# VH-VL binders against q0atu2: the designs that were tried, part 112

Target 1, 119 residues: q0atu2
Amino acid sequence: MLDKKARIRTSREYRNVFEKGKRLSGRFLIIYYVENALDNNRFGFITNKKIGMAVIRNRIKRQLRAIVREYQGQVKNKHDIVLVARAGIGKSSFEGMEKDYIAIMKKAGLFARNANKID

## First folded at step 6 (VH-VL)

Design t91 (framework fv_dusigitumab)
Fold by ESMFold2-Fast, scan of step 6:
Structure t91 (fold): chain C 119 residues (1-119), chain A 121 residues (1-121), chain B 111 residues (1-111)
Amino acid sequence: as target 1 above (119 residues)
Amino acid sequence: QVQLVQSGAEVKKPGASVKVSCKASGYTFTSYDINWVRQATGQGLEWMGWMNPYSGNTGYAQKFQGRVTMTRNTSISTAYMELSSLRSEDTAVYYCARDLSYYETSYFDYWGQGTTVTVSS
Amino acid sequence: QSVLTQPPSVSAAPGQKVTISCSGSSSNIGDNYVSWYQQLPGTAPKLLIYDNDKRPSGIPDRFSGSKSGTSATLGITGLQTGDEADYYCGTWDSSLSAGYVFGGGTKLTVL
């Protein structure tokens, strides 16, 4: 589970990231990201109803949180990052989501230089 | 000021295709999904599908699978809905509507004025 | 065919109160937020209520929404002649094919 300080909690905070942030799309994920004025990173997770049933959405949300936590040490500090699950993610494997996350974070330049330690 | 402005009325023969446009202004076009909803004369609202303007990804209602295509042109902030193999039952007003999908919400906050499509021989 | 059930019509006099019901199932209303849309004659629908009970800017507080289990309700108090319209509930359906569904609509006549 991510610490409370590392989570985007309010609709206003989500709106700020979506309206002011940059956007990159992967195979299963879209990220929106913006620098914050804090001394830590914050993450948000959106599993829209377009993905499917609540059971599937809840599974994906938990798996994405686990992936983010695993790699949080590689992420450049002082960013608000929202992960939005794309249609089709319900058919992906955990490994597929993990690979997509790593690829998109690298493409965004959000992984610290020489953080090429991927399990 | 958010606006969605749709193309004008169309009259088509059965078997033809129609392509309706929806031009967005007053917001970042690629940040919000566009949905299409139709309404036959005197009938209720019927959801057709959604389109993500950034990625081009779509999701269509089962009834329209294989006949509908939703696309966009980001350089002119315009969404399109093309319906093929038209039948008389497709005679309706077609609406585009903006979807605020970023906080687990499922609602259409701004709507186009509608495009009347008449299918007759 | 409408997946969500609304009464086809409702009527009341100016100044009175009216409620419009919307009944669904666990896969739609039970699992998801409900919105309400107002359609004045000859116009496009307008968002009236979102997230079960929230009003967009510009919607007066005499309009309210609520949700309990698999049903939602739209309340209108202090009825005005300008409220004469069709009202639709809407939500996502999380069953086999995820999609947005509308109620059949309720025609409100202000007598």
Scores: ipSAE 0.017, ipTM 0.661, lowest interface PAE 6.5, mean pLDDT 86

Design t92 (framework fv_dusigitumab)
Fold by OpenDDE, second read of step 7:
Structure t92 (fold): chain C 119 residues (1-119), chain A 121 residues (1-121), chain B 111 residues (1-111)
Amino acid sequence: as target 1 above (119 residues)
Amino acid sequence: QVQLVQSGAEVKKPGASVKVSCKASGYTFTSYDINWVRQATGQGLEWMGWMNPYSGNTGYAQKFQGRVTMTRNTSISTAYMELSSLRSEDTAVYYCARDLSYYETSYFDYWGQGTTVTVSS
Amino acid sequence: QSVLTQPPSVSAAPGQKVTISCSGSSSNIGDNYVSWYQQLPGTAPKLLIYDNDKRPSGIPDRFSGSKSGTSATLGITGLQTGDEADYYCGTWDSSLSAYYVFGGGTKLTVL
């Protein structure tokens, strides 16, 4: 699990990202990202009822957190990043989600150039 | 206040089926998943599955797939758990519990009083 | 045999402090918030702690929760006779399907 300091936790923090950040859409994910004044990245996760049952939403969120955790060391520093799950994500595999995450993060230019685990 | 009231004790023969009810009150029934958890005498809690009262969708623990059916009647805010092909190992207290879910987590914040199901020949 | 591992029993005298551990894996405790449930003898389980360390209304601050890595801990200070009960940790598991998993439970005896 992501460290507390690496998580967006308050409504104010989320609003800041939505209002001031950039938006990019992938197949299964939408990301909002903005530079922060911290020494670390923070991640937020949004799921809604369109994705499915509460259990499904929570599952998706857990999977996204796992993906983010796996690649967090390869993300450029000083960013707040919110992942919004799209409706189709409920039908995707974990690998599909991971691939989409990598693709959209690359598009955003948020991965370090020396990242080794990124295909 | 939120309440979950379950049906009374059941005594069944092996091979029979049992259907336990869980009537919810004090909140919007269709807004929260209902989970079922059982506990054999002197044993720990065992999660059986979830049911969404709005859609009727379910998710069952692998152990009970094919043998458990979770349903609901929204008009009376009542959830049901039916377990078929009963065996002695199914003797336990069965609980319904409301699943409170937020962005980051979910947990069972309200529980029924439990229903004792005894399976004996 | 439970997915989450708890000590079978703990005991202490009134007024003392006890801790109950709950160990899991990355797919459950590692990725998810942990909840704790108290079950008094002959009663249904009751939510004691949620989101690792939060107390529902009505739960005294003698009860505390924490999580680190793939393990969680329940702390009880100022132990009272009324605290004698079974305690279960629980969380969701990120397997192919979403399953909720409980610890094996810990019997707390107040000496």
Scores: ipSAE 0.020, ipTM 0.666, lowest interface PAE 5.4, mean pLDDT 89
Fold by ESMFold2-Fast, scan of step 6:
Structure t92 (fold): chain C 119 residues (1-119), chain A 121 residues (1-121), chain B 111 residues (1-111)
Amino acid sequence: as target 1 above (119 residues)
Amino acid sequence: QVQLVQSGAEVKKPGASVKVSCKASGYTFTSYDINWVRQATGQGLEWMGWMNPYSGNTGYAQKFQGRVTMTRNTSISTAYMELSSLRSEDTAVYYCARDLSYYETSYFDYWGQGTTVTVSS
Amino acid sequence: QSVLTQPPSVSAAPGQKVTISCSGSSSNIGDNYVSWYQQLPGTAPKLLIYDNDKRPSGIPDRFSGSKSGTSATLGITGLQTGDEADYYCGTWDSSLSAYYVFGGGTKLTVL
């Protein structure tokens, strides 16, 4: 799970990213992202009602947090990044979501050069 | 500028199929989901389903499940909605609409001009 | 049938104010943000309000939205003849299979 400092927590903070940030879409995910004035990255997760019932939305949110945490060290400081689940994400595998996340972060220029290397 | 341009009017007999197209321009086609909404003469708006043009995934309203198919051709930025086993009650204007996800919601920020489908014997 | 209930019609004179209600349930309006769409005669719907109370660029501030519990309201002040249209509320429903629902529509006549 992500450290408290690495989470976008308030509605105001989410709206700031949506209003000032750039938007980039992947197969299952949309990211909104903006540079922050903090000393770390922060992530937010949105599984809006078009995704499905609460059980599905909560599962997707947990899986996205796990993916983001695994690749946290590869994200360029200092950004606020909101992940928005797209319709149909519930049909994706965990690996499918992970692959989409990596692809979209690379396309946004948010991953360090070595993000796609095997450790 | 964002535009969704739909195919022209269709007249079909009961039992036939109709395939309506929706060509997107002015944005990255695969970045926004497409919804289909219809409106019978003098009636309200009725949601039919969504299609994710990146993944090809779809979700349909229960009423249309089994006779609607939503697809796309990304090389020409075009979405399609095919409705089979047409009945007179399917006579309506069919709209495509772009889905913008924002915060905890999504809504339809741009709409096609509509395609009139008339089902008559 | 429409899942969200709107009055079928409303009318007022130029310069007046009208409000259009939209009533739902806990699985839709009670748990989701509401949008409003304007449909001028013979045209496609146009987004008028999103996120309960936000206006897209180009929509004048005489159009406003609000939400309380399981109901939403569209307000129009300074009515103009060009406002004659059908108005629809819409939102996602959080039931077993997520689907978008519209209100039945309200025909606004400017007398």
Scores: ipSAE 0.609, ipTM 0.874, lowest interface PAE 1.9, mean pLDDT 89

Design t93 (framework fv_dusigitumab)
Fold by ESMFold2-Fast, scan of step 6:
Structure t93 (fold): chain C 119 residues (1-119), chain A 121 residues (1-121), chain B 111 residues (1-111)
Amino acid sequence: as target 1 above (119 residues)
Amino acid sequence: QVQLVQSGAEVKKPGASVKVSCKASGYTFTSYDINWVRQATGQGLEWMGWMNPYSGNTGYAQKFQGRVTMTRNTSISTAYMELSSLRSEDTAVYYCARDLSYYETSYFDYWGQGTTVTVSS
Amino acid sequence: QSVLTQPPSVSAAPGQKVTISCSGSSSNIGDNYVSWYQQLPGTAPKLLIYDNDKRPSGIPDRFSGSKSGTSATLGITGLQTGDEADYYCGTWDSSLSAEWVFGGGTKLTVL
């Protein structure tokens, strides 16, 4: 569960990230990201219908939200970030998704050198 | 005051293609998926596929895979559905409908008025 | 045959209550949210219920939805002659190719 303020909730906000943001691909994830004018980060999550069964897509969304929540303290402030699941993510473990997230965020320059859990 | 306005009725011969348009107004076109649904006379609703106007990504029902193409022109807020190799059983009313792609659930909150396509020799 | 099963017809008198069932499986209703659509003769379908039990603005509270296991129901209380229409349920099917599926439709007659 991410705080309400930490979620991208409107279609306009999602579109802004896609239109103005940078894109970076990992093994299981694509991120789109852009600086915002707020005092906090916001995250969006997309699992497309071709990933597989809805139960798999819903599980992946829950797991991605849990991963983002766990590492939110390591993310550079004032960014809107959308995570898009790639087709292969359905066969990944939770740990595999977590490692891919950390790697892609570090590569994007959005993550601290040493990732740390806020738990 | 969301509106989806579809192109007019079409009469086609077997083997031809038809391209139906759906012009959106009253909202940000690229923020909502467009779904296509058809209905033969006296029959039920049949889903054909979805198209994301921002990315251009599509998902088609297996029954129509290889015969249907869904596209858009963002500069005029218009979605298109083209169905090729028409058969008499493709005679139906074709609807476009709006759906939020960025949420976990899907539902079709606004519908076009429908386009009648008649396929006959 | 449709993937989701609805009774082909239902009838009741004005002022009465009707329920329309929609039966599926674990891969569709069991896994996903259900929406309901009303189609008056000669018109496009109109959204009545979304996310199992939510009403869009402008839909009277006499329309309600519910879901239990692999089945969903549409309830209409205080039945009016203007409710004569075809009613469709719809949801995603999570089988090998994820597709949206509709029920076969139920014709409601107000006697």
Scores: ipSAE 0.008, ipTM 0.600, lowest interface PAE 9.4, mean pLDDT 85

Design t94 (framework fv_dusigitumab)
Fold by OpenDDE, second read of step 7:
Structure t94 (fold): chain C 119 residues (1-119), chain A 121 residues (1-121), chain B 111 residues (1-111)
Amino acid sequence: as target 1 above (119 residues)
Amino acid sequence: QVQLVQSGAEVKKPGASVKVSCKASGYTFTSYDINWVRQATGQGLEWMGWMNPYSGNTGYAQKFQGRVTMTRNTSISTAYMELSSLRSEDTAVYYCARDLSYYETSYFDYWGQGTTVTVSS
Amino acid sequence: QSVLTQPPSVSAAPGQKVTISCSGSSSNIGDNYVSWYQQLPGTAPKLLIYDNDKRPSGIPDRFSGSKSGTSATLGITGLQTGDEADYYCGTWDSSLSAEFVFGGGTKLTVL
């Protein structure tokens, strides 16, 4: 699991990311990202109602958290990043989600230049 | 075959409430969300909200928050939409529509025949 | 005034092709699948296209859908008199409180 300090938890924090951040869309994910004034990154996760039943949404969240955790050490510091699950993600494999995450994060330029665990 | 059959026309006074029913058949009622959409005369479609018949969870358009209540009776596969504090601009045809609950979807594949609600003093 | 913008009306002769545009934003069409609905006069809406370009059973291949960026398009070829109706695009809006949004509707007249 992500540490509490690495999580976006409040509506205010989410709103800040949505209002001030940049947005990029992948196949299964949309990311909103903005620089923060902290020394660490914070991640938020949103699964829309249309992703499916609660059990499905929870599964997707678990999977996304796992992906984020796997690559968090390679993400540039001082960012708030919200992952929004898009329609269709429920039909994707874990590997598909991971690939999409990597692709969109690269496009956003959020991975450190020395990151070697990516691709 | 899938069918959504709605209750009959309603005539209400301003300030009153109206409750429209939507009886589903031909499929597992609890497997699909029920959405409500209204259409004023000569106007476009306006989404009001969704209700999941399995959990009873709902999501309402901000415009109707505090004024709309969507419920269901699973024993008779019937969804309900109640709109309170009626005003003249609520005069419209109200539709229920089915929407898949388990998978990603952005469409309503079956619609009720509509219920005309007239609000007049 | 609608979240999604459609032309108020389009017209063509039988046998011709028409297109109906639907313009939105990144939070709706940009992020979500678009569906199209046909509403014949005095009837309930009918699903015409879902998931941007898929046709439900019973919908002829004269009807097509596409999406690019924040816009969607409905195409109708071999126009028939029976196609005279109102057409609406719709999609979910990816906001904190997700809402389904419709276009303003397009009235198709067959000349």
Scores: ipSAE 0.022, ipTM 0.665, lowest interface PAE 6.5, mean pLDDT 89
Fold by ESMFold2-Fast, scan of step 6:
Structure t94 (fold): chain C 119 residues (1-119), chain A 121 residues (1-121), chain B 111 residues (1-111)
Amino acid sequence: as target 1 above (119 residues)
Amino acid sequence: QVQLVQSGAEVKKPGASVKVSCKASGYTFTSYDINWVRQATGQGLEWMGWMNPYSGNTGYAQKFQGRVTMTRNTSISTAYMELSSLRSEDTAVYYCARDLSYYETSYFDYWGQGTTVTVSS
Amino acid sequence: QSVLTQPPSVSAAPGQKVTISCSGSSSNIGDNYVSWYQQLPGTAPKLLIYDNDKRPSGIPDRFSGSKSGTSATLGITGLQTGDEADYYCGTWDSSLSAEFVFGGGTKLTVL
């Protein structure tokens, strides 16, 4: 579960990230991300109708929240980050989504410098 | 400059297959899904399916399942749509379109110029 | 037959205002965001409106969109000869196999 302060909740806040943020795509996930004026990170989660039925969309959203919660301590502070599920994500395993998330966050430079990399 | 450039016109006989290409440039090809939409002469737009060029995953409209296959070649940033068992009703202009997921939806922000496919005896 | 219903044609004089309706159901427009596409004669469709009421860069504010319940509307004010085109609404349908559906299209004639 992510704390209230760590969630993007309003349509206005989501749209700000989409409009001003950078976009980076992975195999199952897309992230949009922008620096915020707060002292903490906020995360949003989008599973649009293209993905499938409500039961699948709700499962994916819960799994993505669990992944983000697990790695939130490694994310550089002061960012609003929205995770958008790509069509076909319903066929992915939890481990597959987790691996994709880590890869995307590293590529975006959003993880602490080399926090989960051995030189 | 985002561009989607499609292959040239095709004339086919009933029962044949056609494969239309869509070459992307000006952006990272694997970062956006590609949709295929057709339009018969004097008729409206009809969605056929989507293809994720990163994963290769696809989703097809029920009407075309079993006849359509959407693929890609990432080394040349090209998407393909192959339609088999052609009928005269398949005579149409076929478009590829880039899919942008934005907030709670997705929509088509850039389109190819279209490929005319004529199915005649 | 289209899943989304649009009038087949609409016409008005230059400078006037027109509205184009797009009617659906709870499984499509009622549950999803609507986009609109303009198709000039002999050309590919072009994105005109997304997320019910937003304009891409380069689309003048004469074009507007709105949604109420299971219907969406495209509004064009200050009508110009260059607006003659076919206009299509589109949205996702929340069926078992989610599909994108278009309206039947509306031919706008500037008289």
Scores: ipSAE 0.412, ipTM 0.824, lowest interface PAE 2.9, mean pLDDT 89

Design t95 (framework fv_dusigitumab)
Fold by ESMFold2-Fast, scan of step 6:
Structure t95 (fold): chain C 119 residues (1-119), chain A 121 residues (1-121), chain B 111 residues (1-111)
Amino acid sequence: as target 1 above (119 residues)
Amino acid sequence: QVQLVQSGAEVKKPGASVKVSCKASGYTFTSYDINWVRQATGQGLEWMGYMNPYSGNTGYAQKFQGRVTMTRNTSISTAYMELSSLRSEDTAVYYCARDLSYYETSYFDYWGQGTTVTVSS
Amino acid sequence: QSVLTQPPSVSAAPGQKVTISCSGSSSNIGDNYVSWYQQLPGTAPKLLIYDNDKRPSGIPDRFSGSKSGTSATLGITGLQTGDEADYYCGTWDSSLSAEYVFGGGTKLTVL
């Protein structure tokens, strides 16, 4: 579970990330991300109706929140990040989603430990 | 410039199969899902299904389940839709369309030009 | 039968305004965002409105959209002969399975 400060909560905040942010696609996830003026990261989770029924969308959202929480300490500070589930994600395993999240965050340069390789 | 270019018109006999292609250019092919929509002569638009070109995962409208297969070849940025056991009522223009997710929805921002499939004896 | 209901046709003179309705249910329009597509004769559909009321780049502001409850409306002002087309609303429906559903289409004639 993420605390209140780590959540994107309003439609205005979500739209800001979609309109101003960068887009990067993985196998099961799309992320939109933008730097914020805060000292912390905020995450949003979108499971569009195209994913399936509410029970499937709720399961995916819960699993994505668990994945984000587990890797929270590795994410570079001062970012608003929205995770959007791609069509067919309901057929993916938890491990598949986790691996996709790690890969896309590394590709975006959002994992802090990746910076050490430049040195 | 984003483009989806589809294969040419086909004439098939009842019971045959048809495979329509949709070649994407102007963007990263695996970054956007592809949907297939058909339109019978003088009729409205009918959604057939989606294909995620990165994962290969698909979802089909219940009406086409068991007769439609959607695939892709990422090396040539091409999506395919194959419809089997063709009937006269499958005579239609078939479109591919790119899916763009925006906030809590998704919609089709670019469409192929269409492929006419005629099923006649 | 289309899941979303539109009038089959609408007509008006150049320069006038028309509105095209799209009626659904709680499992589609009532619980999701609506898009509108324009199909000129002999061509593929083109995205006209997304997210209920947003226009893609290149779509003039005389096209507008709105949504209230389980219905959506497309408005066209300053009608031009080049607006003669079929107009379709569309949205996702997740009542039993996730499917994209279209309205039956409305033929706009500019007389």
Scores: ipSAE 0.701, ipTM 0.889, lowest interface PAE 1.4, mean pLDDT 90
Fold by OpenDDE, second read of step 7:
Structure t95 (fold): chain C 119 residues (1-119), chain A 121 residues (1-121), chain B 111 residues (1-111)
Amino acid sequence: as target 1 above (119 residues)
Amino acid sequence: QVQLVQSGAEVKKPGASVKVSCKASGYTFTSYDINWVRQATGQGLEWMGYMNPYSGNTGYAQKFQGRVTMTRNTSISTAYMELSSLRSEDTAVYYCARDLSYYETSYFDYWGQGTTVTVSS
Amino acid sequence: QSVLTQPPSVSAAPGQKVTISCSGSSSNIGDNYVSWYQQLPGTAPKLLIYDNDKRPSGIPDRFSGSKSGTSATLGITGLQTGDEADYYCGTWDSSLSAEYVFGGGTKLTVL
């Protein structure tokens, strides 16, 4: 699990990312990201009403958390990053989600130059 | 300040349609969903559906599917709710309410003043 | 008939504490944040509590919310005459299709 310190938890924190951050869209994910004044990165996850049933939303959230956890050590420091699940993500495989995450994070330039395990 | 101002009272015959408007101000219209909730006299609140002003995407309660249409005009920050095939049971006060579209949960932090729709023969 | 169940009415004297329960299921309260709305007589509903226990600006700390399992509770301390109103809980339900659902409402009478 992601440490509490590595999680965006408050509405204010989410609003700050949405209002001040940059936005990039992938196939299954939209990310909003902004620099923070902390020593660590924080991640937020949005599986909104557009996704559908709670069982699907919860599954997607768990999968995204797992992906983020796997690569968190390779992400540039001092960022707040919100992952918003797009419609259709529920029909994607875990590998598909992971690939999309990697692609969009690379496009955003959020991975360290020496990051490994990145396609 | 955030305001939602709705159109005036309507009186309709059974089988007719009604279209209620909700003009938003004081915030970025496309950043929040507009939800519609109705309340019959002496009854509780009933959620009808939502409309995302940015994309135009909608989600309707099953009860109203096929009979309700939620739209918007972004140029004038106005949302619309049209209910067709009106029946006496549709007599109620209809509210629009704002809801942030990004969050995984929904809560309605600002409400319109309500529009009374009366359906009678 | 409402998806969420509330007591029809509660009452107490000024200065007292009241609680309003809201019972649901795993597909609604169990999995989603609960909001509470206050509706004064003849007015539109007003957001009172969101995300189970958070107060919007302008809402006094006399109002509190909590959630446990598939139930939520609204607490009002230091009851005032002006608190006489209908109170509704609400949350998202994802049992079949995504719908927002309200409780049946609770009428609070200040004695």
Scores: ipSAE 0.029, ipTM 0.700, lowest interface PAE 4.5, mean pLDDT 90

